# VHH binders against a7h7h6: the designs that were tried, part 28

Target 1, 199 residues: a7h7h6
Amino acid sequence: MPSPAPSGLAPGFLVAAPALGDPNFAGSLVLMAEHHGEGALGFVVNRPGPVTVAEVLASVDEDLRRAAEANGRAGAPVLVGGPVQPERLWILFRPGGIGADAEGAVPVGNGLSLGGSRELLEALVRAPRGDPFLLLLGYAGWAPMQVEREVAAGAWVPLELEGSDLVFDVPLEQRWETAVRRLGLEPGGFLVGGGGASA
Key: E = the ipSAE of ESMFold2; O = the ipSAE of OpenDDE; V2 = 0.75 times the mean of E and O plus 0.25 times the DockQ between their complexes.

## First folded at step 19 (VHH; framework vhh_vobarilizumab_d1)

Design c15 (at its last look DockQ between E and O 0.80; V2 from the best seeds 0.66)
Fold by OpenDDE, look of step 19:
Structure c15 (fold): chain B 199 residues (1-199), chain A 123 residues (1-123)
Amino acid sequence: as target 1 above (199 residues)
Amino acid sequence: EVQLVESGGGLVQPGGSLRLSCAASGFKFSRYYMAWYRQAPGKGRELVAGINSGGSTSYADSVKGRFTISRDNAKNTLYLQMNSLRPEDTAVYYCATIWKLEVGSETYTLQKWGQGTLVTVSS
């Protein structure tokens, strides 16, 4: 699990510049969960994956699938969090009824927590309040100083994490553009020069 | 979105042959285990044949020596060559992809299915 300690670009967002040529990250909005001297860890939060929450839950426990269906959450897509360990499930959630560090979760910051346990998954799916959560497969990883180089090269534009609304309240297809606008930039005219980024 | 579209089913006489195809899209086909299942009327769905990403194959005992599963990664297509067909092979045949899912320290299996194609073996 990533460190909850904020450092540098984490917690925060990285907004992919239009010139970013990596197909894994083109047009992506990345939530940075960890950033320190040993590297960085983040999650693409605006790319739908090929499976639904229902399908993932059914694979884990059919009762969870039924619970999610009853709560109207079963049809949501599981997101592609990144190219690293694409089989591993991650859970982003907004603490509420479920605590920020519940079931092995770690606070990311500003109303976001990150976990990956079955217990957390079950708790969130069955939560009476219906606390919002996202399921993601895989993550984005950077080697030491890699993300800094990519930012310097203009591949990414950092955006401060002010709240979890961009992750939970903005439609998936609008998250990148919304982030660009929050930077004071125009999505159609957003040009940041730089070399290709790989993560 | 994952798409698995079966084709090639139909009516065939006992002893005849059919070749099923499954066109896959929406995922990295070459990375995943693929399989054929079938469901006969009034029976449960059963595994017929599987092929892993490395090309290793496995078969149900009932079809060994008669059926051959293969894949063309360049075409994102799974095949099932069915020879020496028998009436008991009559079923809807389904293409499936099987994914590993890791949740914490636990491992699960996620499956995606095609719509199926009907194979009828009858004189």
Scores: ipSAE 0.674, ipTM 0.886, lowest interface PAE 0.4, mean pLDDT 92
Fold by ESMFold2, look of step 19:
Order: C-alpha cells, then structure tokens, then sequence
Structure c15 (fold): chain B 199 residues (1-199), chain A 123 residues (1-123)
C-alpha cells in the first residue's frame, strides 16, 4: 500500500493569532518540521530560555564550549522549542560546509536542517566557517487532526517557509511581528479567514 | 536569568542552630529537584541534602538527624534548618538545582548554583 501524502503545513510556519492564550504558545512563531496523518511536530523559534548555548556545550564537553566561544558561537540563548520533553536538545541549522545530509540530520526545507546528535553538535561547533545553528529544548506536538482543527478555529495562521531568515537573521523579539507583516496583516488585529472575526 | 540567592549564614557556636533560605526565580521552582551543597576550605563541594518536586528528601550521612531540608513552592523558597552545629559544618553553603539534558541518546546534567552563604561554627 502507498505511503500517505505529506501534509501541507510542513515545512512552514504557524503564526500564533493574538487571541491565543496558552502560555506555551502565546505570541509564538512555530516552525513546522513534520505534518502527517499521525500528527505534527514543530518548534517555537522566538522564545529564549534560561539556558545558554555555552552552558549546554559545557555540560556535554568543556572543549566544545571553548571552541564555540573562540568562533563567536556561544553567546545565544537556547530556545524553548515547546513543552514536550523539555530536557531534549534539538539543533536547527542552515547547512553549508556540513551539508544537509550530515549524519543524524533531516532536511526541513528551504535551507534548514534539523538534528539532535552529539556528533552533529560537535561538527557544527568546530566547522571552520561555521554553519548558522540554533539550539532548542523541547518541542511542540499535535495529535492526529489537532493542528488542522486549531488552524480552522483561528488559533494559528500558516506562513510559507520561503527562506531561513526568520530563524537565523531576524531578532527573536521581532520574529512574530515580522511574520504577521509578511502575511499582509497588522499585529494585534489580524483575522482568521473563512467568514468570521476572531477576538 | 535563573537566580538562586542564599541567606541566613553567619557565625554560631557549636551546638547552635541556623536556618538557611534560598530565594529562587527565573524557572518553575515547584517542578524541580533542589539541593543544598557545602564547600569547606580546601575541599570540593559535597551534597548536604536534596528535595524533589514531590517533597521526598535525602541527606548526607554526616547531617542526618541534625539538618532538615524543606521547600515552600508558594514562596519559591528552599530552606535548610541546621541544628546541633559542629565545627566540621563550617563551609560555604550553596543552593542548587539540577536539570537533565538529553543529546541524542546521551544524558547530561545542567547545574545552576547560588552565590553561597558562609556558615562558621567556631570552637
């Protein structure tokens, strides 16, 4: 029997509508990495956590922390990727010298790759010209049909993944507003389509 | 942004008591294991007492029956009641929290520490 067709929300972003009140997701921009009949998986990409890249690297191997500091790559916060498995590290990166097919990495689309292995982490930290990367703890998960219902109810507005600049170049505090404006909407007032106004 | 601020240290005679406090902020205090460590001059840090999110406690053998760890989740505060103090209890006492970190199939720890509070038990 044939494999089910991939869903239309991944790769892509979900932009939290202003009325979304869940503290895990209010004001969030979510990168959707998987969306299939079994559900969906994504990462909040605009929520800094209390853990730094330097602290994660030092916990793994102090030499990695030193290498990242020498290359100017240890100063960023680790992001809160979502409420599920908040102890689990994920690595989002724009491959160049490493390549999209590095061991343990999965292409997300449009120049983004996702992984989680120690080996990938070391390769990114030590690369001579350095691929950009973000570290995230935890993820967002949706049960079958859950994300579709949330979009239909106006909690999220999908945004196409046309490049990786929202993840790597736009400052964290500006990512949600930038995404809203790319949808052609005004922050704080945008509406869900389909014949109704949301709160 | 994680802040652990200890207080209550000082000079006390042998047999005396002190109560240490640790004010915590920047994380969901009630969900995490908390501990007191101490470091005597010229020694490494050692675990004194721990308390998990459910309130279960553990103690180093050297302090059992004399020290009591507790937490107040409404006030985001960790406590250490220290009774029957001895000169050997002289140390800087640190509030700590220990977080799990998983990278692939490997497990590591992230540790967050306060600045410490000095307890001197003079003989």
Amino acid sequence: as target 1 above (199 residues)
Amino acid sequence: EVQLVESGGGLVQPGGSLRLSCAASGFKFSRYYMAWYRQAPGKGRELVAGINSGGSTSYADSVKGRFTISRDNAKNTLYLQMNSLRPEDTAVYYCATIWKLEVGSETYTLQKWGQGTLVTVSS
Scores: ipSAE 0.560, ipTM 0.794, lowest interface PAE 1.0, mean pLDDT 86
ESMFold2 (binder alone), look of step 19: mean pLDDT 83; pTM 0.809

Design c16 (at its last look DockQ between E and O 0.61; V2 from the best seeds 0.61)
Fold by OpenDDE, look of step 19:
Structure c16 (fold): chain B 199 residues (1-199), chain A 123 residues (1-123)
Amino acid sequence: as target 1 above (199 residues)
Amino acid sequence: EVQLVESGGGLVQPGGSLRLSCAASGYKFSSYYMAWYRQAPGKGRELVAGINSGGSTSYADSVKGRFTISRDNAKNTLYLQMNSLRPEDTAVYYCATIWKLEVGKETYTLQKWGQGTLVTVSS
């Protein structure tokens, strides 16, 4: 699990520049969960994955699938969080009825927590308040100083995490553009730096 | 989004043959285990045949020697050649992809299903 301590680019967003050539990250909005001297960890939060929440839950526990269906959450896509460990499930959620550190979760910052346990999954799915959560498969990882180099090269534009609205309240297809606009840039005319990102 | 679309089902006489196809999209087809399942009326869904990414195949005892599962990775298509069909082969046939899912320290099997295609074997 990533460190809850804010450092550098985390917590925050990375907005992929149009020139980013990596197909894994083209047009992506990445939530940075961890950034320190040993590297960085983030999640693409705007790429739909190949399976739904219902399908994932069904594989874990059919009762959870039923609960999610009853709550209207079953049809949501599971997101592709990144190319690293694509089989591993991650859970981003907005603390509410469930605490920020509930069931082994760690706070990312500004109203976001990150977890990955079955217990957390079950708690969120069954939560009376219906606290918002995203399921993601895999994560994005950077070696030491790699993300800094990529930012310097213009592959990514950092965006501060002011709240969790961009993750939970903005439609998936609009998240990148919304982020670009929040940077004061135009999505159609967005050009920053050169070179390819290796993340 | 992953989509699996079966085709090739229909009515056939006992002893006849059918070839089912499953068109896969939305993921790297060649990397995953694929399988055919079937569900007969009033019965549960059962595994018919499987094929891994390396092309190794497995079959239910009831279809061994009669059915052949294959895949064309270039076409992202899974096939089931069914020969010597029997009335008891009557079922809705589903194609599936099977993935590993890790949740915490636990491992699960994630399955994606097609809509199914009906095979009816009757005189």
Scores: ipSAE 0.660, ipTM 0.886, lowest interface PAE 0.4, mean pLDDT 91
Fold by ESMFold2, look of step 19:
Parts: C-alpha cells; structure tokens; sequence
Structure c16 (fold): chain B 199 residues (1-199), chain A 123 residues (1-123)
C-alpha cells in the first residue's frame, strides 16, 4: 500500500527510487525548494550538463569568466536542474552576507539559498574566498498533488535537508548513493545490473 | 564536454564541389540548432546556413541554391554540401551550435564552435 505523501516536502530532497523510469529523473537526487497547494518546484543536483561554468560566465561577460578563473571559481560543473525552462540559470549558494539582498534571492533552508539574477552571479563570482555556489540550468515542476502521488507510489523517497553538504561537498556521482545511505538503505537495493558479479 | 570537429576542407577549383562534415559529441545533438559560419581573411564571421532540431533550414543569400545544410541525428553529424564553388567562398568554415541562456531578466547566448576547416577555391 502506497503511503500518503509527507506534508512539507520543501525544504528537503527527493531520492529517485529504482521504479522511477522518467528519463528526466531516473537516478536523480532532487532538492525541493517549494511545496504548496499549487504544486512543487525542485532542482536535480546530481546531473552535470554539457556546458561549463566558464562558458556560462563568458556568455554573460568575459570579465566575469576571467574573475572566476582568477578566484578559482570556474571549475564547478553546470548542472541540469530539470526539464522546465532549460535555458534559465539558477544559482544555489551559501548566504555569507554576499548577495543576501539580491533581487529574487530566497532562502531554501539549512545553509542554502537560491537566486538567479546577474547581480547575484557577479557578486558571488567576484567575492574572494567566498563560499561555494552551484549553477543549474532549468528546474523540475510538479502539478497540484502530483509529487504527493509520486511519493505515495514509491517513485521518490523523501530525505530531510539537514545541511548543505550533499549539494556542495559530496561529488556529483556520489550524491544519490550518499542520500540512500542517509535513509538507512543499501545503495545496492536501488541499483540493477551486472558487471562486478556474474549472474 | 561539447565538441564540434569539422573536416572536409581543402583546395578546390572554381565550379567544383566539396562536402564539409562536423562530428558533434558531448550533448544531445538532435535537440539543438546547428549552423555553419565562415570567416574570410580579414573579415568577420558570417552565417552561411542553419538547421534547427526539426530540420528547417536557412541560407545566406550568397550561397542559396549552391549549398545544402543537412544533419544525420543517428551519427551526430552536420553536413554542408557546397556546389558551384567560387573564389569568394574561400574561408575558414566553422560548425556551431547556439543555445539560449537567461540570467535574471537578461538573455544571452551560449555559442559552441569547432576549430574550423579551411576551404580555398583557386586554380
């Protein structure tokens, strides 16, 4: 019997279960930024995209690219945040005073903030020794009741957002597995395939 | 990492034909607009031909009727068939893809370029 969806999935993570076959979300870890009666909004945080941070910055302003390289801030991957508006840049960051008053920037919770303005991007890039940030293109959206049904059906396993380390410290390829272990589950239960052992 | 690698350039006689290829990798080729640009010595880059994900094509007036852009999504390859070549077609030809980027209220483009392949039309 599917469990009803927990109330208040944001802030938090959704961990894709093996049964989730949607190619936009199979094997994903999703940071949930909003969840209310009109639906939900989140970001896939473990899928690197085809463009680099340096390339995004150069498209905005070549001087920003140079500043990011000089500050060692150009090396982070740009993530595929989801299928909605894949051209739209989002910024996940720690609000260490820098960019806290940027237009449209909002706290997500537990050491994470979300923004998307050029003002924010420039402030984070130019901040010497500032906290890390991530760039994402696009987002994931759910219609009213959709995410609740998907959780109840076992497509997602909710994980509480206890800190920002899954987003900033854990390498991309390890984020899903780390999330599974924090749920008290064995990652092998979420993996199917051959390879290291014959069947 | 997105990579675009052009090939097929060379020296051709006026009136001749040449086919350029661009091998694309590192992204979902079938989903994106692709184009050929060229840059003659001492000039800026100019659009030669474009093809969108749905297969719709466009051409610069100077090449219309002589050049044909096409794509093979199964092989992740963009082509430019160049017929009836003229000395003014001499240029470095670049394979490109152009993506929209929105940052806040502003719109930018992400452009990915190959290294180019030289086409020289001369006797």
Amino acid sequence: as target 1 above (199 residues)
Amino acid sequence: EVQLVESGGGLVQPGGSLRLSCAASGYKFSSYYMAWYRQAPGKGRELVAGINSGGSTSYADSVKGRFTISRDNAKNTLYLQMNSLRPEDTAVYYCATIWKLEVGKETYTLQKWGQGTLVTVSS
Scores: ipSAE 0.572, ipTM 0.801, lowest interface PAE 1.0, mean pLDDT 86
ESMFold2 (binder alone), look of step 19: mean pLDDT 80; pTM 0.793

## First folded at step 20 (VHH; framework vhh_vobarilizumab_d1)

Design d21 (at its last look DockQ between E and O 0.81; V2 from the best seeds 0.68)
Fold by ESMFold2, look of step 20:
Structure d21 (fold): chain B 199 residues (1-199), chain A 123 residues (1-123)
Amino acid sequence: as target 1 above (199 residues)
Amino acid sequence: EVQLVESGGGLVQPGGSLRLSCAASGFKFSSYYMAWYRQAPGKGRELVAGINSGGSTSYADSVKGRFTISRDNAKNTLYLQMNSLRPEDTAVYYCATIWKLEVGDYTYTIQKWGQGTLVTVSS
């Protein structure tokens, strides 16, 4: 099927090409949550930061940290989602009992939802079903037409969002490489030759 | 795995000098505000000096002109040069970084602390 140049990159992923040397994005896999005429918003989903889930929860409410510890969900790192507002917490989750749009969350697509409220955080940590979630600090933003130009210049290779496994099931260290393979590319060849597909 | 490890404390006569060091690891040191706090026996912790990522400094009134905070981003090290020490400077000195955390409409902090180094100023 003929897929023309992208007119909307969200929902979806951007896979950083080797030519992308910006320290904020080199080697990154970005989940695109919004893309419209006024710009785009996304999250790096493969960069662990120096903050743990336990530390976020303890800062909010020590009882919340204890609940997450009891459910085995306190030990994961918080990700660096991007350089914009690096103090701002975002929550990616695979909805189940919580619902895709509960507590001010918005569906991203294909079993993935995005929120940021304290109420959502508490609901996910305390839910009897252990709905998977991922905490991120900061985000990536693009001005109008910026992400389109970067894709056209070969800095990013778009990958369709066909499920949430890259966010929740693939280990952090393997996410970029797995995304490259899903594009039909070999990571070694991609890194050495600089050859990628444009959207 | 953020670590802040202080060194350089000890016993000093009034009017003397000490230089404290804090070795930092596990985070991008150059991007974050760093500070020295102190805690005298039986008292709460108080801010002594801070330095932001751009190198701008601030000081408690009680130490202005006597203490100098500095950072070496290449070595991931925070310093406190303490001159003209007084008995009231006796305290455990802590290296710290304090990060803002926003969750929805609420603001919290994440605090990273060293274990402290004792400074005693007495005859």
Scores: ipSAE 0.594, ipTM 0.820, lowest interface PAE 0.9, mean pLDDT 87
Fold by OpenDDE, look of step 20:
Structure d21 (fold): chain B 199 residues (1-199), chain A 123 residues (1-123)
Amino acid sequence: as target 1 above (199 residues)
Amino acid sequence: EVQLVESGGGLVQPGGSLRLSCAASGFKFSSYYMAWYRQAPGKGRELVAGINSGGSTSYADSVKGRFTISRDNAKNTLYLQMNSLRPEDTAVYYCATIWKLEVGDYTYTIQKWGQGTLVTVSS
């Protein structure tokens, strides 16, 4: 029998389990930004996309690309945040020199903010302190009660958001495994029957 | 990794024909706008033909009626049929994919390019 689905998944993480059958989310770690009666919104935070930060920035402003290059950020991949609106850029960042609500950003929780404006992008790229940020294309969306059903079905395992270290301080390819371990599980055992985390 | 690999270039006489191919990989080919560009010696890169994900095509005035762009989504391949070739068609031809990017209220484009294939039209 599926375990009852917890409520209040945002802010938090969802860890993809082997039972997850959606190829868009296989092996994914999802940051849940919103969860309410009308549905949920999240971002896959461990799937590299086919474009780099440099390529995105170059398309916006070559000066931003140069700034990112100077800061050693140009080569980082832009992540695939989800299948919904895959053309839209989202920015996850850890507030520091840039405020949590800077340039229209909204706090997600536990030291994470979310934005999407060009101004925010520019501010983060040019920030003297080099505040960490992730660029994501698209987001993940759930209809009302959908994510709860999926959690109950064992497709996702909720993980509490305890700081932003999992997003910014853990290498992209290790984020899922690290999350699994934080659940008290072994990645090898967790993957039994479900394939590998390919993010 | 996104890869675009052009082929089919070569030497052809005026009035001749060539068919260029672009093998695409590393992205969902069927979802994106694809295009052919060319760069002649000493000139800038120019759009030759484009095809969107829906199959709608556009052409530079200089190649209209002579060139045909097409795509095979099952093969992840872009084509450029070039007929009635002229010396002024001599150039390196590049395959490109163009992606829409939305940043706030702004829309941008990301372009990825192949290495190109040389087409020489000469008697």
Scores: ipSAE 0.689, ipTM 0.881, lowest interface PAE 0.4, mean pLDDT 92
ESMFold2 (binder alone), look of step 20: mean pLDDT 84; pTM 0.823

Design d22 (at its last look DockQ between E and O 0.62; V2 from the best seeds 0.62)
Fold by OpenDDE, look of step 20:
Structure d22 (fold): chain B 199 residues (1-199), chain A 123 residues (1-123)
Amino acid sequence: as target 1 above (199 residues)
Amino acid sequence: EVQLVESGGGLVQPGGSLRLSCAASGFKFSSYYMAWYRQAPGKGRELVAGINSGGSTSYADSVKGRFTISRDNAKNTLYLQMNSLRPEDTAVYYCATIWKFEVGSETYTIQKWGQGTLVTVSS
């Protein structure tokens, strides 16, 4: 029997369940950034794309690539955030030296902010403290009531956003399993077909 | 890891034909723009042909009507059929994938290349 449809999924996580049949989201952990009557917006935060932060930065500005390399941040993959607007770069970051609303960014909640400007990218890359950030291409979108239906159908399991550690402090390949465990479930019994998230 | 491996190059006489292949791996091949480039000795690398994810193709003027780019998404393979080859077609041919992304209002591209395959057109 489907669980009742929850409301207020953002900010929060959606954990892909085995019932999820969409290959774009199999084994995915989604950060929900927006959820309202007009639909929902989120980012897959555990699917590496085919390009690295270094490659993206080099394309934008070689100096940024060098800065990221100096900070040990250049080797990280750019993530596939979702199938919607796959060419648009998004930046998830943990505010610190850079404010939560810096350079046009918007707070997501619980220590996460979201932006997309070059200025923000430069600020984060050049930040003295090395504030953690993720680069993502694309996002996940839901039509009105769609995500609720999918949750009710057992395709997604909501997980409360309790800080940004799951996004920034857990290795990419462990994020989904960690999320499953936080739900009180065993990853081995909650595996989604198709293996790990990859682009 | 993204890998592009070209094959099919070799020596051919003027007027001859070759078919190049590029085996792609490490990314969702069907979703991305693919292209063939070539670099002749002493010259810069130039675009020969491109094909987007939808199958639309483009060609350099120098190869239009002679070369055909195609893709087999099921095989993750890019092809370049080269007909009516000319000595000036002699070059190392490279397979490339291109990622386009935008930051704000600006658009950028990332290209990844194969090792290349030599095509020599000579009598």
Scores: ipSAE 0.641, ipTM 0.822, lowest interface PAE 0.6, mean pLDDT 91
Fold by ESMFold2, look of step 20:
Structure d22 (fold): chain B 199 residues (1-199), chain A 123 residues (1-123)
Amino acid sequence: as target 1 above (199 residues)
Amino acid sequence: EVQLVESGGGLVQPGGSLRLSCAASGFKFSSYYMAWYRQAPGKGRELVAGINSGGSTSYADSVKGRFTISRDNAKNTLYLQMNSLRPEDTAVYYCATIWKFEVGSETYTIQKWGQGTLVTVSS
């Protein structure tokens, strides 16, 4: 199967500007997985939800919860990935040991992969030297030209995806501010069209 | 963190009334199904009453006509009005919510529970 060509804003991040008032996206950092002529798809990666990884795993198979606990990987919250299909679980991971062999996983770019199957979830949890992963419920979607108009209007500031550390190594509550600093901006002075850094 | 905190339990004589409350926090209360369950000594938990986000209610046959479930979305509070209480209503009563999620083509549930409030119906 041909690899999806990168287009525009994917792979990459969108950093919500302070004036963005939509409660689904205020203060958010969005990982863009697809961007093409038919629209765009992304995941909010800094909004913890009320569901924990342990709870998801226990509901699927209690043995998976125990395996994740033994590997120190059961304590994280499941993220609120966006308002579309909010009951649908997604898995974002950095493949090291299982990525090429995992059926149903697709590369996002720059060391990130995305999947949604039970088989992938089990494989990640049971791997002895486990690849880092996040669980998300729901996603963000944009109609054709919608995300482009929102960026042009200053609702989002694009940030290039150079590695996966912002998703896996930076704490949730620091991700938005870290992204703003990587754009060369100060969070307290973050404004559209100012004398900030060229990204 | 999701919290469900029950209150209003106690000792009451047969034929009496109690009103249970459940204060909910850590989630968007107005969007979710809420329920009361109970567990009598030596028995499993059983559903007593449920109410969906739209306000539609359901009841176990054993409590129909005597118990009323309600919710106040502005105060994030679930209620159970219990009238005409009987000794067999003696149980720990639990506030609960049930959430669905999908992995691939399979649907799963997550249940969130309070710690319970004891209702004793005795002379």
Scores: ipSAE 0.610, ipTM 0.805, lowest interface PAE 0.8, mean pLDDT 87
ESMFold2 (binder alone), look of step 20: mean pLDDT 82; pTM 0.802

Design d23 (at its last look DockQ between E and O 0.68; V2 from the best seeds 0.67)
Fold by OpenDDE, look of step 20:
Structure d23 (fold): chain B 199 residues (1-199), chain A 123 residues (1-123)
Amino acid sequence: as target 1 above (199 residues)
Amino acid sequence: EVQLVESGGGLVQPGGSLRLSCAASGFKFSRYYMAWYRQAPGKGRELVAGINSGGSTSYADSVKGRFTISRDNAKNTLYLQMNSLRPEDTAVYYCATIWKLEVGSETYTIQKWGQGTLVTVSS
């Protein structure tokens, strides 16, 4: 029997379960940024895309690419955040030197902020403290009550957002497993077939 | 990893024909604009032909009517049929994919390139 669907999934994580049949989200860890009556919005935070931070930055401003290279950030992958608007850049960052609402960003919760402006990108890349950030392309979207149904069906397991460590302090390839463990489950018994980034 | 691997280059006489191929991998080929560029010795890289995801094509004036760009999405392969080749067509030909990037209200492009294939047109 499916478990009752929880409400208030944002801010929080969704951990992809084996029952999830969507290849876009197989083995994914999703940060839920919004969840309300109109639907939900989230970002896959553990799927590397086919482009690097350097490549994105170079396309925007070569000086930013150089700055990122100097900071050792240029080689990091840009993540595939989801199938919706795959060309749109999103920026998840941990506020520090850059404020939580800097350059049009909005707080997600528990030390995470979300933005998408060039100004924010520049600020983060050039920040003296080297505030951690993730670049993502696209997002995940749910229609009204869709995510609740999927959770009830066992496709997703909600995980509370307790700080931003899972996003920024855990290696990309370990984020899902770490999340599974935080649920009190064993990754070996909870394995979902994962696919690589295709776009 | 995105890979673009060109093939089909070589030596050909003026008036001859060549067909270049570009094998693409590591991304969803069918979604993206693809193009052929060329770089002649001592010159800058220039656009030769482009084809968008919908199959619409564009050509440099210098190759219009002689070159044909096409794509096979099932094979993840880009082609350049080159007819009536001229000595001035001598160049390294590069396969490229161009991706749209949206940052706020601004639009940018990300380009990825193959290693190129040499085409030499000489008598």
Scores: ipSAE 0.687, ipTM 0.875, lowest interface PAE 0.4, mean pLDDT 92
Fold by ESMFold2, look of step 20:
Structure d23 (fold): chain B 199 residues (1-199), chain A 123 residues (1-123)
Amino acid sequence: as target 1 above (199 residues)
Amino acid sequence: EVQLVESGGGLVQPGGSLRLSCAASGFKFSRYYMAWYRQAPGKGRELVAGINSGGSTSYADSVKGRFTISRDNAKNTLYLQMNSLRPEDTAVYYCATIWKLEVGSETYTIQKWGQGTLVTVSS
């Protein structure tokens, strides 16, 4: 087929249902960056990893680490974006002084942009305004029709992307619960077949 | 939090043996290259032995045939069996893992180290 149907899952979030047991995704909130006929790509945005922003910056250039520390931007953990290519750095940011497409970045939507270049990393660290960014290692990928089947089976609940606050302002440990409450559901368990909060 | 905790060092006579252990936590141990390094008094750190996720090993020439690196992925533990010890093996021994980092088209490394365990070989 020459033109796969557009998807409504990207940009957006997927909220892991409580029964989802896969260790890579249990309790996760996933930002969906792409969804098309050949599959989907997203990032877990609430799972801190064993690498710090300071360690990434020091490995690239010690002067970058120093610049980030001077502005209080080096102490955060790097997130585990997913199990695919866990060595690959991704940069999610809220553009301001840096344009949404600066240094090869692409807009995701509603105040979020995504990139991965060294040039972008350096520009964000050195930006005078100190606009927020997250570093992620690896990503989540879905084969054709896989994410659609998982949503239909109740493994994920889609949530609209209505801004960047869930990614930058809500603390990591609260993101999943906040997303569940925004769906009108109770975090202790999703209900199927009636008797629950608003659906 | 990544932790690498070495144990098993001590004072031994030349020709003796020791087995070092490194307990690893805070990462998926079985997926990563692990290594032993050592640092003799007044010298820099040098690689002693390495073992990749598939179990393939490598050794510094100075320890081949005397030292054996191994790993137990079920227990998240790295080992170094040291036989036929010599005074020049005296050093602090460090457990390490080295992780690949890709930024754009460039490759970097992130290094994680234990605090070390002292091995002293003296008559």
Scores: ipSAE 0.636, ipTM 0.821, lowest interface PAE 0.7, mean pLDDT 87
ESMFold2 (binder alone), look of step 20: mean pLDDT 83; pTM 0.816

